# VH-VL binders against Mucin-5B (MUC5B), part 16

Target 1, 171 residues: Mucin-5B (MUC5B), of Gallus gallus (Chicken) (q98ui9r863to1033)
Amino acid sequence: GTCTVYGNGHYMSFDGEKFDFLGDCDYILAQDFCPNNMDAGTFRIVIQNNACGKSLSICSLKITLIFESSEIRLLEGRIQEIATDPGAEKNYKVDLRGGYIVIETTQGMSFMWDQKTTVVVHVTPSFQGKVCGLCGDFDGRSRNDFTTRGQSVEMSIQEFGNSWKITSTCS
Short names: E, the ipSAE of ESMFold2; O, the ipSAE of OpenDDE; V2, 0.75 times the mean of E and O plus 0.25 times the DockQ between their complexes.

## First folded at step 8 (VH-VL; framework fv_fezakinumab)

Design v01 (from t04 with heavy chain S55G Y108S, light chain N55Y; at its last look DockQ between E and O 0.67; V2 from the best seeds 0.68)
Fold by OpenDDE, look of step 8:
Formats: sequence, structure tokens, C-alpha cells
Structure v01 (fold): chain C 171 residues (1-171), chain A 119 residues (1-119), chain B 111 residues (1-111)
Amino acid sequence: as target 1 above (171 residues)
Amino acid sequence: QVQLVQSGAEVKKPGASVKVSCKASGYTFTDYYMHWVRQAPGQGLEWVGWINPSGGGTFYAQKFRGRVTMTRDTSISTAYMELSRLRSDDTAVYYCARSKYTWYRFDSWGRGTLVTVSS
Amino acid sequence: QAVLTQPPSVSGAPGQRVTISCTGSSSNIGAYYDVHWYQQLPGTAPKLLIYGNSYRPSGVPDRFSGSKSGTSASLAITGLQAEDEADYYCQSYDSYLSGWVFGGGTQLTVL
């Protein structure tokens, strides 16, 4: 499954559901720390959406990835890796490919960022039904991709998006 | 079934050291972090620190740095916490608890070991 | 004294709904890590009650629910039962301390 974030708040879920969401907070884009995943999670992707405006194409993203023993903070082309356990083996690798920052986990999640507004998250079939966030649950049904963090299906994109907010201190 | 069996109650004098053990069973010992949490009588929970699965890495709460040492013996699936230079306010029930990651849930707990420090 | 702030006590009658708040800061609850809740029955070790802000381990009734918003978290118990009488602790990973912090605990009394 492939989830894509592009342009001015355009999203395509793992199941192909398209929606537009603009917010200026931090949100869970995708993770496998989900209720339907009985296994221990392996990744969490947090994205900070900065509105580009109606007439402006310039916008920035702040992305934070949480892994088993490390945290990666991406901002303005900077890659900051923070080890929560310096002695632990990393479950990911970081590469720069053609202007993209590419992060791949050993469990089959791949993250790509053009360092602008395009983010691509790919997960292997083993993640079916085991992921959650703005990208949906990758269960093959696009109808339920607007499932909130509280596990309710919302018709309002704003309510759906806001449910995946990390912090409510921002507006 | 996951079990964490801790050593028995200890009574120590101020200035002494205590070493509490936590024997794990029912899971792969070397796949989980071991945390130690203490609880003074009638008080809340206080995190002491963790030791990583390999035993080669530890991280202690600032309050205990310099006094606490966590170790593991993989051959017997046992974790240890040693606290030195004991004082009366170290009197507490000490729990071992496992987590998959440093920042992840404590899904299993020992029954606790009471350490009493008194003159 | 605890880094996370909980009410020292709450009470409710059987069948009622009670909530326990947990207030932290941007470095813990407000960070990108989850809040967990533990139940400690009298004379026993803590037990994981809620993980990942709102997830229930197997065996935990659905009348227990958790939520997180901003720098605060909340545990809700509906259909309060006598066996729910216990101490409840919230827990969060503090990114600044690189370690765990607990709430001061809340004693729940069932009237």
C-alpha cells in the first residue's frame, strides 16, 4: 500500500482514498501502533502541516519518525537522528536518493520525502489492517479510511484529520 | 505465561547496598527492556531506569545516577538492580517491569520487593 | 511532586461514570509518545490498563477508556464497579528526560 501527501494538503490513503486536509498542527500520518495490531509497533510518522495559503505554493513540512530505538526529525533538509537507546540496533536506514530522503525499515515500511511537500509512505502487504493514521488502515476498503483515532468513521474530513492530532495546543 | 519473579524483602542499614533480582520466564528474555520502578509506602510510582535487552546499555533517572546499577544475566534470564548508599527515603517496594522499547508500555510487572532502610 | 499531575482521589457510585485527569507538559504528554495507564489494586503490583492513549489490553473491559489531548490525558470509567476501587497512574515518556514519568496517582473509591 502507498500513501501519498502532495501539494497543498492533498492526501491519498493506502487504499486510494483521496482527501484534502489543511492544518497547522502535528498529526499522525501513519503508524503501526494501532488497536488492530497485536504486535509491537515498528514505526510512527508524524507530520506537521503548514498551510501554503490559497495563492502561495510555498509551504514547509516538519516530519518526525519514531522507530524502535530512535527518533528522526526532518526539517528544512536537516536530518536529525536521536537514539533512545544508543546501544540498540536500528531497524531502519536513511538514504538520499535524487533529492529525496528515503527511510526504510527492516519490517517493510519505506518513507520518501522530496524535502518539500511530497511524502510517500509505502508498506508491504504484511501491514494490511495493521496501520492507522491519516493514511488509513490499509485494509483494502477505502470507505473506512476516515477512521478516527477513537475508531469511529467520520464523514467530516476536518474531524477525521483533527482526531489524529498529536497536540491540541495549535490551531 | 510471562512471569517476573523478584527476590524477597530486604532490610538494610543506611549507607548499605541492596541488590534486587528479577527472574523472567515465559518469553524471550533478550527481546525486552527491563525497567525498575519503586513505590514508597503510601506514595506513587517512581521510575528508576532501564537496562536494554543485551545488558550492554542502561539509562537511569537523574535522581539515581551514581547510586544505581542495573545488570542482566542472560544465562538465567535474570535482571538485577543494585542501589547503594541507601538512605531512609529509599524505603520502597521495587518493581521490575518489561517493555519492548525504551518508550513503550510496561506490559508485565513483578510482584515487587520491599526494601526497608532503617537504623 | 510527580511530574504528571493527577487528582489525588475520585469517587463514584456503582454504575456511574468517573474520569481521572492527567496533566503534563509539551515534553511528555504533549510529545510524540503515548500515554499509558496502570491500575493498582490494594496490595498488588501495577497492571497495564490502557496503552497507546486509548488502547485496551486483552482482558480489560471496554468500560475503561483513555484519551489524550494537548498536554493532558484522561481515563474514563463507565459503569463503575466495586472491583474498580484502586489506584490509577498515568505514565508518559518525557523526551527531555529521555525517561518515564508517572502521575502522582489517583485513588478511586467506589461508594
Scores: ipSAE 0.703, ipTM 0.900, lowest interface PAE 0.8, mean pLDDT 93
Fold by ESMFold2, look of step 8:
Structure v01 (fold): chain C 171 residues (1-171), chain A 119 residues (1-119), chain B 111 residues (1-111)
Amino acid sequence: as target 1 above (171 residues)
Amino acid sequence: QVQLVQSGAEVKKPGASVKVSCKASGYTFTDYYMHWVRQAPGQGLEWVGWINPSGGGTFYAQKFRGRVTMTRDTSISTAYMELSRLRSDDTAVYYCARSKYTWYRFDSWGRGTLVTVSS
Amino acid sequence: QAVLTQPPSVSGAPGQRVTISCTGSSSNIGAYYDVHWYQQLPGTAPKLLIYGNSYRPSGVPDRFSGSKSGTSASLAITGLQAEDEADYYCQSYDSYLSGWVFGGGTQLTVL
């Protein structure tokens, strides 16, 4: 399954559902540290959108990837790699392909960032039902049923997005 | 079923060393970090450090660097913590606890080893 | 002293709700790592009570709940029972120290 973030808060979930979400907090984009995952989890991707001054557009991203033995911080096109255990074998590799920063885990997660506002996260089918976050849970469930039961479409989308907020002190 | 079995209580004099053991069973010993946490009588929990049994790498809290050594023997699935130059404020129960990653929750604890440092 | 601040004690009658706060900083609770909670019954080792800020391990009653907001976390216990009388510790990874920090502990007394 493939999840894409692009432009001004546009998302395509692992299940192929498109939605728009404008948030200026830190959000879990995708992770497998979810209660339904019987394994220990292998990745967490946190994303923060930075607005262009007072405009509603998004100028840049701050991305933090938490892996088994390292934390990777992506800011302004720069990579900072912080080992939580420097002696451990890394479960990931970092590479540059066609203008994208590419980070792939041995467990089958592939992260791609154009160093601006475009992020692509791919997970192999083995992650089905094991992931959670803004990219959805990869269970085939339609968001249309979810938003149809809400009072408004924008409020339903914002409620979903805000449920994945990892910081509460945004502004 | 995960079990962490610790060595028995010890009484030591100031200036001595103590080595506490933690024998693991019910899981693959090298797949999890082993942490040591101490608790002085009537006091809270204090993290001492971790060892990665898979390569023997260690990381110690600043307070204990230079006095603590953590080792392991993978053939008997046992982790060790040695604390040197003991003083009376080292009197505590010393727990081992495991986590999948260094930043991950402690999901299993030993029952503790009381170390008493007294003249 | 503890890096994370908890009240030293809290009390409640059976059936009441109590909360235990845990206050840290941007390098620990305010970062992207989860807060965990441990229960320590008298004379026993600590036991994992809440992990991932709010998740309960198997066997932990749903009257225990956790949350995290900003640089603080909270443990709530509803329907207080005599068996809940214990010490409670919050725990967070600290990115500045590259290690674990615990709260100072909170002694819960059931009246």
Scores: ipSAE 0.674, ipTM 0.840, lowest interface PAE 1.3, mean pLDDT 87
ESMFold2 (binder alone), look of step 8: mean pLDDT 93; pTM 0.940

Design v02 (from t04 with heavy chain Y32S S55G, light chain N55Y; at its last look DockQ between E and O 0.62; V2 from the best seeds 0.00; counts 0 for: grease 19.3 > 18.9)
Fold by ESMFold2, look of step 8:
Structure v02 (fold): chain C 171 residues (1-171), chain A 119 residues (1-119), chain B 111 residues (1-111)
Amino acid sequence: as target 1 above (171 residues)
Amino acid sequence: QVQLVQSGAEVKKPGASVKVSCKASGYTFTDSYMHWVRQAPGQGLEWVGWINPSGGGTFYAQKFRGRVTMTRDTSISTAYMELSRLRSDDTAVYYCARSKYTWYRFDYWGRGTLVTVSS
Amino acid sequence: QAVLTQPPSVSGAPGQRVTISCTGSSSNIGAYYDVHWYQQLPGTAPKLLIYGNSYRPSGVPDRFSGSKSGTSASLAITGLQAEDEADYYCQSYDSYLSGWVFGGGTQLTVL
């Protein structure tokens, strides 16, 4: 399954659901540290939008990936790696492919970032039903069966997005 | 099922050392970290440090650096914590606890080993 | 003192709701790692009660709930029962220290 983030808070979930969400905090984009998983998780991806000057648009992202033995911070084209156990073998690799930063885990998560506002997260089918976050739960069901609904759907999406806030000091 | 079985109570004089063991069963010993946590009588929990049984890497809380040594024997799935130059304020129950990653929840605990430091 | 601050004690009557606060900083509770809670019955080892800020392990009643807001976390117990009388500890990874910090513990008394 593939989740995409682009532009000004536009999302395509693992299940193919499109939605828009604008938040000014840090949010869990995708993770496998979910209550329906009995096993230990392997990744957490946290995303924070950066404004494009004073235009109220999103120009860039701050992204933090938490893996088994390292925390990786991505900001303004920089990669900062903070080991939680520097002696442990890493479960991920970092590569640069055609202007994208690509980070892949041994467990089948693939992360791609264009160093601006476009993020693609791919997980192998073994993650079906085992992930959660803004990218959804990859359960094979779309939550957007009433695409013609108006305000109610937009209000529900904002509540959904805010439920994945991980740092709650922001407004 | 996961079990952590700790060595028995110890009584020591000030200035001595103590070595507490924690034998693990029910999981792959090298697949998880072992933490040590102590609790003085009537007091709260205090984290001492961790050992990675795979490779033997360690990290100690600042308060214990220079006095604590954590080791393991992977052939018998056993972790050890040795505390040297004991003082009376080292009297505590010492627990081992397992986590999958250094930053992960402690899902299983040993029953604790009482170490009493008395003149 | 403890890096995470908890009230030393709380009490409540059977059937009531009790909350236990846990206050830290931006390097621990206010960061991207989770808060965990442990229950310690008298004379026993701690037991995992809440993990991942708000999730319950198998066997923990839904009367126990957790939450995290800003640099603080909270454990709530509804429908208070006599067997809930215990010590409760919060725990957070601290990214600055690269290690664990516990709250000082809260003794819950059921009146």
Scores: ipSAE 0.687, ipTM 0.848, lowest interface PAE 1.2, mean pLDDT 87
Fold by OpenDDE, look of step 8:
Structure v02 (fold): chain C 171 residues (1-171), chain A 119 residues (1-119), chain B 111 residues (1-111)
Amino acid sequence: as target 1 above (171 residues)
Amino acid sequence: QVQLVQSGAEVKKPGASVKVSCKASGYTFTDSYMHWVRQAPGQGLEWVGWINPSGGGTFYAQKFRGRVTMTRDTSISTAYMELSRLRSDDTAVYYCARSKYTWYRFDYWGRGTLVTVSS
Amino acid sequence: QAVLTQPPSVSGAPGQRVTISCTGSSSNIGAYYDVHWYQQLPGTAPKLLIYGNSYRPSGVPDRFSGSKSGTSASLAITGLQAEDEADYYCQSYDSYLSGWVFGGGTQLTVL
């Protein structure tokens, strides 16, 4: 499954559902720390969904990736790796390919960022039904991709998006 | 079934050291972190620190740095916490607890070891 | 004294709904890590009650629920039962301390 974030707040879920969502907070884009995956959490992707404006050609995102024993902070082309356990083996690797920052986990999640507004998250079929966030649950049904963090299906994109806020202190 | 079996109660004098053990079974010992949490009588939980799966890395709460040492013996699936220079306010039940990752939930706990420090 | 703040006690009658708050800061509850809750029955070790802000381990009734918002978290218990009488602790990973922090604990009394 492939989830894509592009342009000014355009999203395509793992199941192909398209929606537009704008906000200036931090949101869970995708993770496998979900109710249907109690034992095998391996990644969390947090994205700051900044409005870029239609007249702006350059827009930067803030992205934070949480892994088993490390955290990666991406901002303005800067890569900052923070090890919560320096002695632990990383479950990911970081690479630069053609202007993209590429992060791949050993469990089959791949993250790509053009260092601008395009983010691509790919997960292997083993993640079917085991992921959640703005990208949906990758269960093959696009109808339920607007499932909130509270596990309700919302018709309002704003309510759906807001449910995946890391913090409610921002608007 | 996952079990964490801790050593028995200890009574120590101020200035002494205590070493509590936690024997793990029912899971791969070398795949999880071991945390230590203590609870003074009638008080809340206080995180002491963790030791990583390999035993080669530790991280202690600031309060205990310089006095606490966590170790592991993989051959017997046992984790140890040693606290030195004991004082009366170290009197507490000490728990070992397992987590998969450094920032992940404590899903299994030992039954605790009472350490009493008194003159 | 605890980094996370909980009410020292709450009470409710059987069948009622009670909530336990847990207030932290931007470095813990407000950070990108989850809040967990533990139940400690009298004379026993803590038991994982809620993980990942709102997820229940197997064996935990659905009348227990957790939520996180901003720098605060909340544990809700509906249909309160006598066996729910216990101490409840919230837990969060503090990014500044690079370690775990607990709430001060809340003693729940079932009237």
Scores: ipSAE 0.535, ipTM 0.865, lowest interface PAE 1.1, mean pLDDT 92
ESMFold2 (binder alone), look of step 8: mean pLDDT 93; pTM 0.945

Design v03 (from t04 with heavy chain S55G Y108H, light chain N55Y L97S; at its last look DockQ between E and O 0.65; V2 from the best seeds 0.00; counts 0 for: pae E 2.2 > 2)
Fold by ESMFold2, look of step 8:
Structure v03 (fold): chain C 171 residues (1-171), chain A 119 residues (1-119), chain B 111 residues (1-111)
Amino acid sequence: as target 1 above (171 residues)
Amino acid sequence: QVQLVQSGAEVKKPGASVKVSCKASGYTFTDYYMHWVRQAPGQGLEWVGWINPSGGGTFYAQKFRGRVTMTRDTSISTAYMELSRLRSDDTAVYYCARSKYTWYRFDHWGRGTLVTVSS
Amino acid sequence: QAVLTQPPSVSGAPGQRVTISCTGSSSNIGAYYDVHWYQQLPGTAPKLLIYGNSYRPSGVPDRFSGSKSGTSASLAITGLQAEDEADYYCQSYDSYSSGWVFGGGTQLTVL
């Protein structure tokens, strides 16, 4: 399954659902540290959209990836790797492919960032039912069913997005 | 069933060293970090540091660097914490606890080892 | 001196709701790692009560709940029972020290 973030807060979930969400804080984009996962989690991706002097435009992303033994911080095209256990075998590799920063885990998560506003997260089918976040739960159902029950689409999407806020610190 | 069995209570004089053990069973010892946490009488919990039983890497809280050494023996699934140059404010119950990653929750704890430091 | 601040005590009558706060900073609770809560019954080792800010391990009653907002976390206990009388500790990873910090603990008294 593939989740994409593009432009001004546009998302396509692991289950193919498209939605728009403009948040000014830090949010869990995707992770497998979820209660529906029977195994220990292996990745967490946190994203913050920074406005470009206008509330409807974004110019940059701050992205933090938390893996088994390292934290990776991405800001303004820079990569900072911080080992939480420098002696541990890393479960990920970092590479540069055609101007994209590519980070792949041994468990089958692949992260690609164009160093601007485009993020692609791919997970192998082994992650079905094990992930959560703005990218959805990868349960094989489109969120379209949800939108037929709730408030206006804008209000229900805002509540969904805010449920994945991990900090209130916005910058 | 996961179990962490700690060594018995110890009484030491100031300036001495103490070595507390934590024997693990019911899981693969090298797959989890082992942490040490102490609790002085009537006080809260204080994290001391961790050891990765796979490879033996360690990390200590700043307060204890230079006085604490953590080791393990993978053949008997046992972690150790040694604290040297003991002083009276080192009197505490010392717990071992495991986590999957260094920053992950402590899902199992030993019953604690009381270390008393008195002149 | 605990890095995370908890009230030293909280009390409530059976059946009532109590809340225990845990206040930290941007380097710990306000960062991207989870807050965990531990219950310590008198004379026993701590036991994991809440992990991942809000998740309950198996065997923990659903009257226990947790949340995190900003630089603070909260543990709520509804339907208070006598057996809930214990000390409660919050825990957060701290990015400045690259290590764990605990709250100072909260002694819960039932009535």
Scores: ipSAE 0.727, ipTM 0.865, lowest interface PAE 1.1, mean pLDDT 87
Fold by OpenDDE, look of step 8:
Structure v03 (fold): chain C 171 residues (1-171), chain A 119 residues (1-119), chain B 111 residues (1-111)
Amino acid sequence: as target 1 above (171 residues)
Amino acid sequence: QVQLVQSGAEVKKPGASVKVSCKASGYTFTDYYMHWVRQAPGQGLEWVGWINPSGGGTFYAQKFRGRVTMTRDTSISTAYMELSRLRSDDTAVYYCARSKYTWYRFDHWGRGTLVTVSS
Amino acid sequence: QAVLTQPPSVSGAPGQRVTISCTGSSSNIGAYYDVHWYQQLPGTAPKLLIYGNSYRPSGVPDRFSGSKSGTSASLAITGLQAEDEADYYCQSYDSYSSGWVFGGGTQLTVL
């Protein structure tokens, strides 16, 4: 499954559901720390949505990735890795490919960021039904991709998006 | 079934050291972190620190740094917590608890070991 | 004295709904890590009750629910039963200290 974030708040879920969402907070884009995943999670992707005005040509994202023993903070031109256990083996690798930051976990999650507004998250079939967030649950049914953090299906994109907010205080 | 069996109650004098053990079974010992949490009588839970699966890494709460040592013996699936220079306010039930990651849930706990420090 | 703030006690009658609040800061509850809840019955070790802010381990009834918003978390118990009488602790990973912090605990009394 492939989830894509592009442009000014355009999303396509793992199941191909398209929606637009703009927010100024931090949101869980995708993770496998989900109620339907009986296993321990392996990744969490947090994205800060920036509303790019029509007159603004430059938009940037802040992205934070949480892994088993490390946290990665992505900012403009910066990759900051923070180890929660310096002695633990990392479950991911980081590469720079053609202007993209690429992060791949050993469990089959692939993250790509053009360091601008395009984010691509790919998960292997083993993640079917085990992921959650703005990208949906990758269960093959796009109709339930707007499942809130509270596990209700919302018709309102704003309610759906806001349910995946990490922080309540936003600018 | 996951089990964490802790050593028996200890009575120590101030200034002494105590070493509590936690024997794990029912799971792969080397796949989980071991945490230690203590609870003084009638008080809340206080995190002491963790030791990583390999035993080569530890992280202690600032309050206990310099006095606490956590170790593991993989051959017998046992974790240890040693607290030195004991004082009366170290009197507590000490729990071992496992977690998959340093920042993840404590999904199984030992039954606790009472350590009493008194003159 | 605990980093996370909980009410010392709450009470309710059988069948009622009770909530236990847990207030922290941007470095713990407000960070990108989850809040967990533990139930401690009298004379026993703590037991994982809620993990990942709102998830229930196997064996935990659905009348227990958790939520997180901003720098606060909440545990809700519906259909309160006598066996729910216990101490409840919230837990959060503090990114500043890189360690765990607990709430002060809440004693729940079933009237």
Scores: ipSAE 0.769, ipTM 0.910, lowest interface PAE 0.7, mean pLDDT 93
ESMFold2 (binder alone), look of step 8: mean pLDDT 93; pTM 0.941
ESMFold2, look of step 9: ipSAE 0.506; ipTM 0.795
ESMFold2 (binder alone), look of step 9: mean pLDDT 93; pTM 0.946
OpenDDE, look of step 9: ipSAE 0.727; ipTM 0.907

Design v04 (from t04 with heavy chain N52S S55G; at its last look DockQ between E and O 0.73; V2 from the best seeds 0.00; counts 0 for: pae E 5.0 > 2)
Fold by ESMFold2, look of step 8:
Structure v04 (fold): chain C 171 residues (1-171), chain A 119 residues (1-119), chain B 111 residues (1-111)
Amino acid sequence: as target 1 above (171 residues)
Amino acid sequence: QVQLVQSGAEVKKPGASVKVSCKASGYTFTDYYMHWVRQAPGQGLEWVGWISPSGGGTFYAQKFRGRVTMTRDTSISTAYMELSRLRSDDTAVYYCARSKYTWYRFDYWGRGTLVTVSS
Amino acid sequence: QAVLTQPPSVSGAPGQRVTISCTGSSSNIGAYYDVHWYQQLPGTAPKLLIYGNSNRPSGVPDRFSGSKSGTSASLAITGLQAEDEADYYCQSYDSYLSGWVFGGGTQLTVL
């Protein structure tokens, strides 16, 4: 399944649902640390889509990826790798392909960033029902309802988006 | 299934060293970090440090740097913590606990090893 | 003082709801890492109670719940029972220290 972020606050979920959401905090874009898969989590992707302000076409996102033993910070088109265990074998690789920064894990998550506002997250079918965040739950069914962090279905896009807010990062 | 069996209680003089062991079973020993946590009598939990799954890396809380050494022997699935230059305020129960990654929860704990430091 | 601050004690009557707070900073609870909670019965080792801010391992009753907001976390216990009398610890990874920090612990008394 493929989740895309484009422009400022435009999303296509893993299940193919398009929606718009703007917030001024950091948000969980996608992770496999969800209630139905907490024992097997391997990644957490955090974005701040308001880094662009009102000038959408000329800005760059702030992105943090948390892996098994590393934190990757993507700011202003640059990569900062912070190893939480420098001796651990990395479960990911970083590469440049076609103008994108590509980060792929051994568990089947692929992250692509155009160094501006376009992010693509791809997960293999083994992740069906095991991911959550703004990218949705990848349950194999297209729908306009969204699952909050408490696994409650919400009919409001604003409520859905705010359920994935990392509150300490606001303002 | 998962078990962490720790060595027996120790009584030591100030200035001595102690080495506590933690034998693991019921899981792949080399897939998990081993942490050490201590608890002085009537007090809370204090994280001491971790040793990596391979044993090639360690990280110690600043309070213990220079006095603690953590090792592991993968051939017998056993982790060790050695604390040197013991003081009376090192009297505590020392627990081993495992985590999958450096920032993951501690899902299984040993029963603890009481180390008493008295003159 | 502990890096994470908990009240030293809380109490409640059977059937009541109690909460235990855990206050940290932007380098720990306020960062991107989850908060975990441990229950320690008298004379025993700690046991994982809540992980990932709000998830219960198997065997933990659903009357235990956790949450995280800002630089603080909270453990809630509804339908308080006598067997809940224990010490409770919060835990977070601290990115500045590159290590784990625990709260000072909270003794829960069932009246």
Scores: ipSAE 0.219, ipTM 0.721, lowest interface PAE 5.0, mean pLDDT 85
Fold by OpenDDE, look of step 8:
Structure v04 (fold): chain C 171 residues (1-171), chain A 119 residues (1-119), chain B 111 residues (1-111)
Amino acid sequence: as target 1 above (171 residues)
Amino acid sequence: QVQLVQSGAEVKKPGASVKVSCKASGYTFTDYYMHWVRQAPGQGLEWVGWISPSGGGTFYAQKFRGRVTMTRDTSISTAYMELSRLRSDDTAVYYCARSKYTWYRFDYWGRGTLVTVSS
Amino acid sequence: QAVLTQPPSVSGAPGQRVTISCTGSSSNIGAYYDVHWYQQLPGTAPKLLIYGNSNRPSGVPDRFSGSKSGTSASLAITGLQAEDEADYYCQSYDSYLSGWVFGGGTQLTVL
């Protein structure tokens, strides 16, 4: 499954559901730390969904990835890796390919960012039904992709999006 | 069934050291971090630190740095916490608890070990 | 003195709804890590009650629920029962401390 974030707040879920969402906070884009995943999670992707003006050609995103033993903070082309356990083996690799920052986990999640507005998250079929966030649950049903963090299906995109909010400094 | 069996109650004098053990069973010992949390009588929970699955890494709360040592014996699936230079305010029930990651939930706890420090 | 702030006590009658608040900061609850809740019955070790802000482990009744918003979290108990009388602790990973912090605990009394 492939989830794509592009342009000014355009999303396509793992199941192909398209929606637009703009916010000024941090949101869980995709993770496998989900209620439907009995196994321990392996990744969490948090995205700061900054609205870009129509006149602005450049938008900046702030992206934070949480892994088993590390945290990666991406901002303005900077890659900052923070180890929560310096002695632990990392479950991911970081690479730069053609202007993209590419992060791949050993469990089959791949993250790509053009360092602008395009984010692509790919998960192997093993993640079916085991992921959650703005990208949906990758269960093959696009109808339930607007499932909130509280595990309710919302018709309002705004409510759906806000349910995945991680508020640190925004209110 | 996951079990964490801790050593028995200890009574120590100020300035002494205490070493509490936590024997794990029912799961792969080397796949989980072991945390230690203490609780003074009538007080709340206080995180002491963690030791990595391999035992090669530790991280202690600032309050305990220099006085606490966490170790593991993989051969017997046992984790240890040693606290030195004991003070009266170290009197507490000490719990071991496992987590998959350093920042992950404590899903199983030992029953606790009471350490009493008194003159 | 606890990093996370909880009310020291709450009470309710059987069948009522009670909430326990947990207030932190941007470095813990407001960070990208989850809040967990533990129930500690008298004379026992803490037990995981809520994980990942709002998830219940197996065996935990659905009348227990958790939420997180901003730098605060909340535990809600509906249909309060006598056996719910216990101490409740919130927990959060503090990114600045690189360690765990607990709330001061809340004693729940069922009237």
Scores: ipSAE 0.417, ipTM 0.827, lowest interface PAE 1.5, mean pLDDT 92
ESMFold2 (binder alone), look of step 8: mean pLDDT 93; pTM 0.946

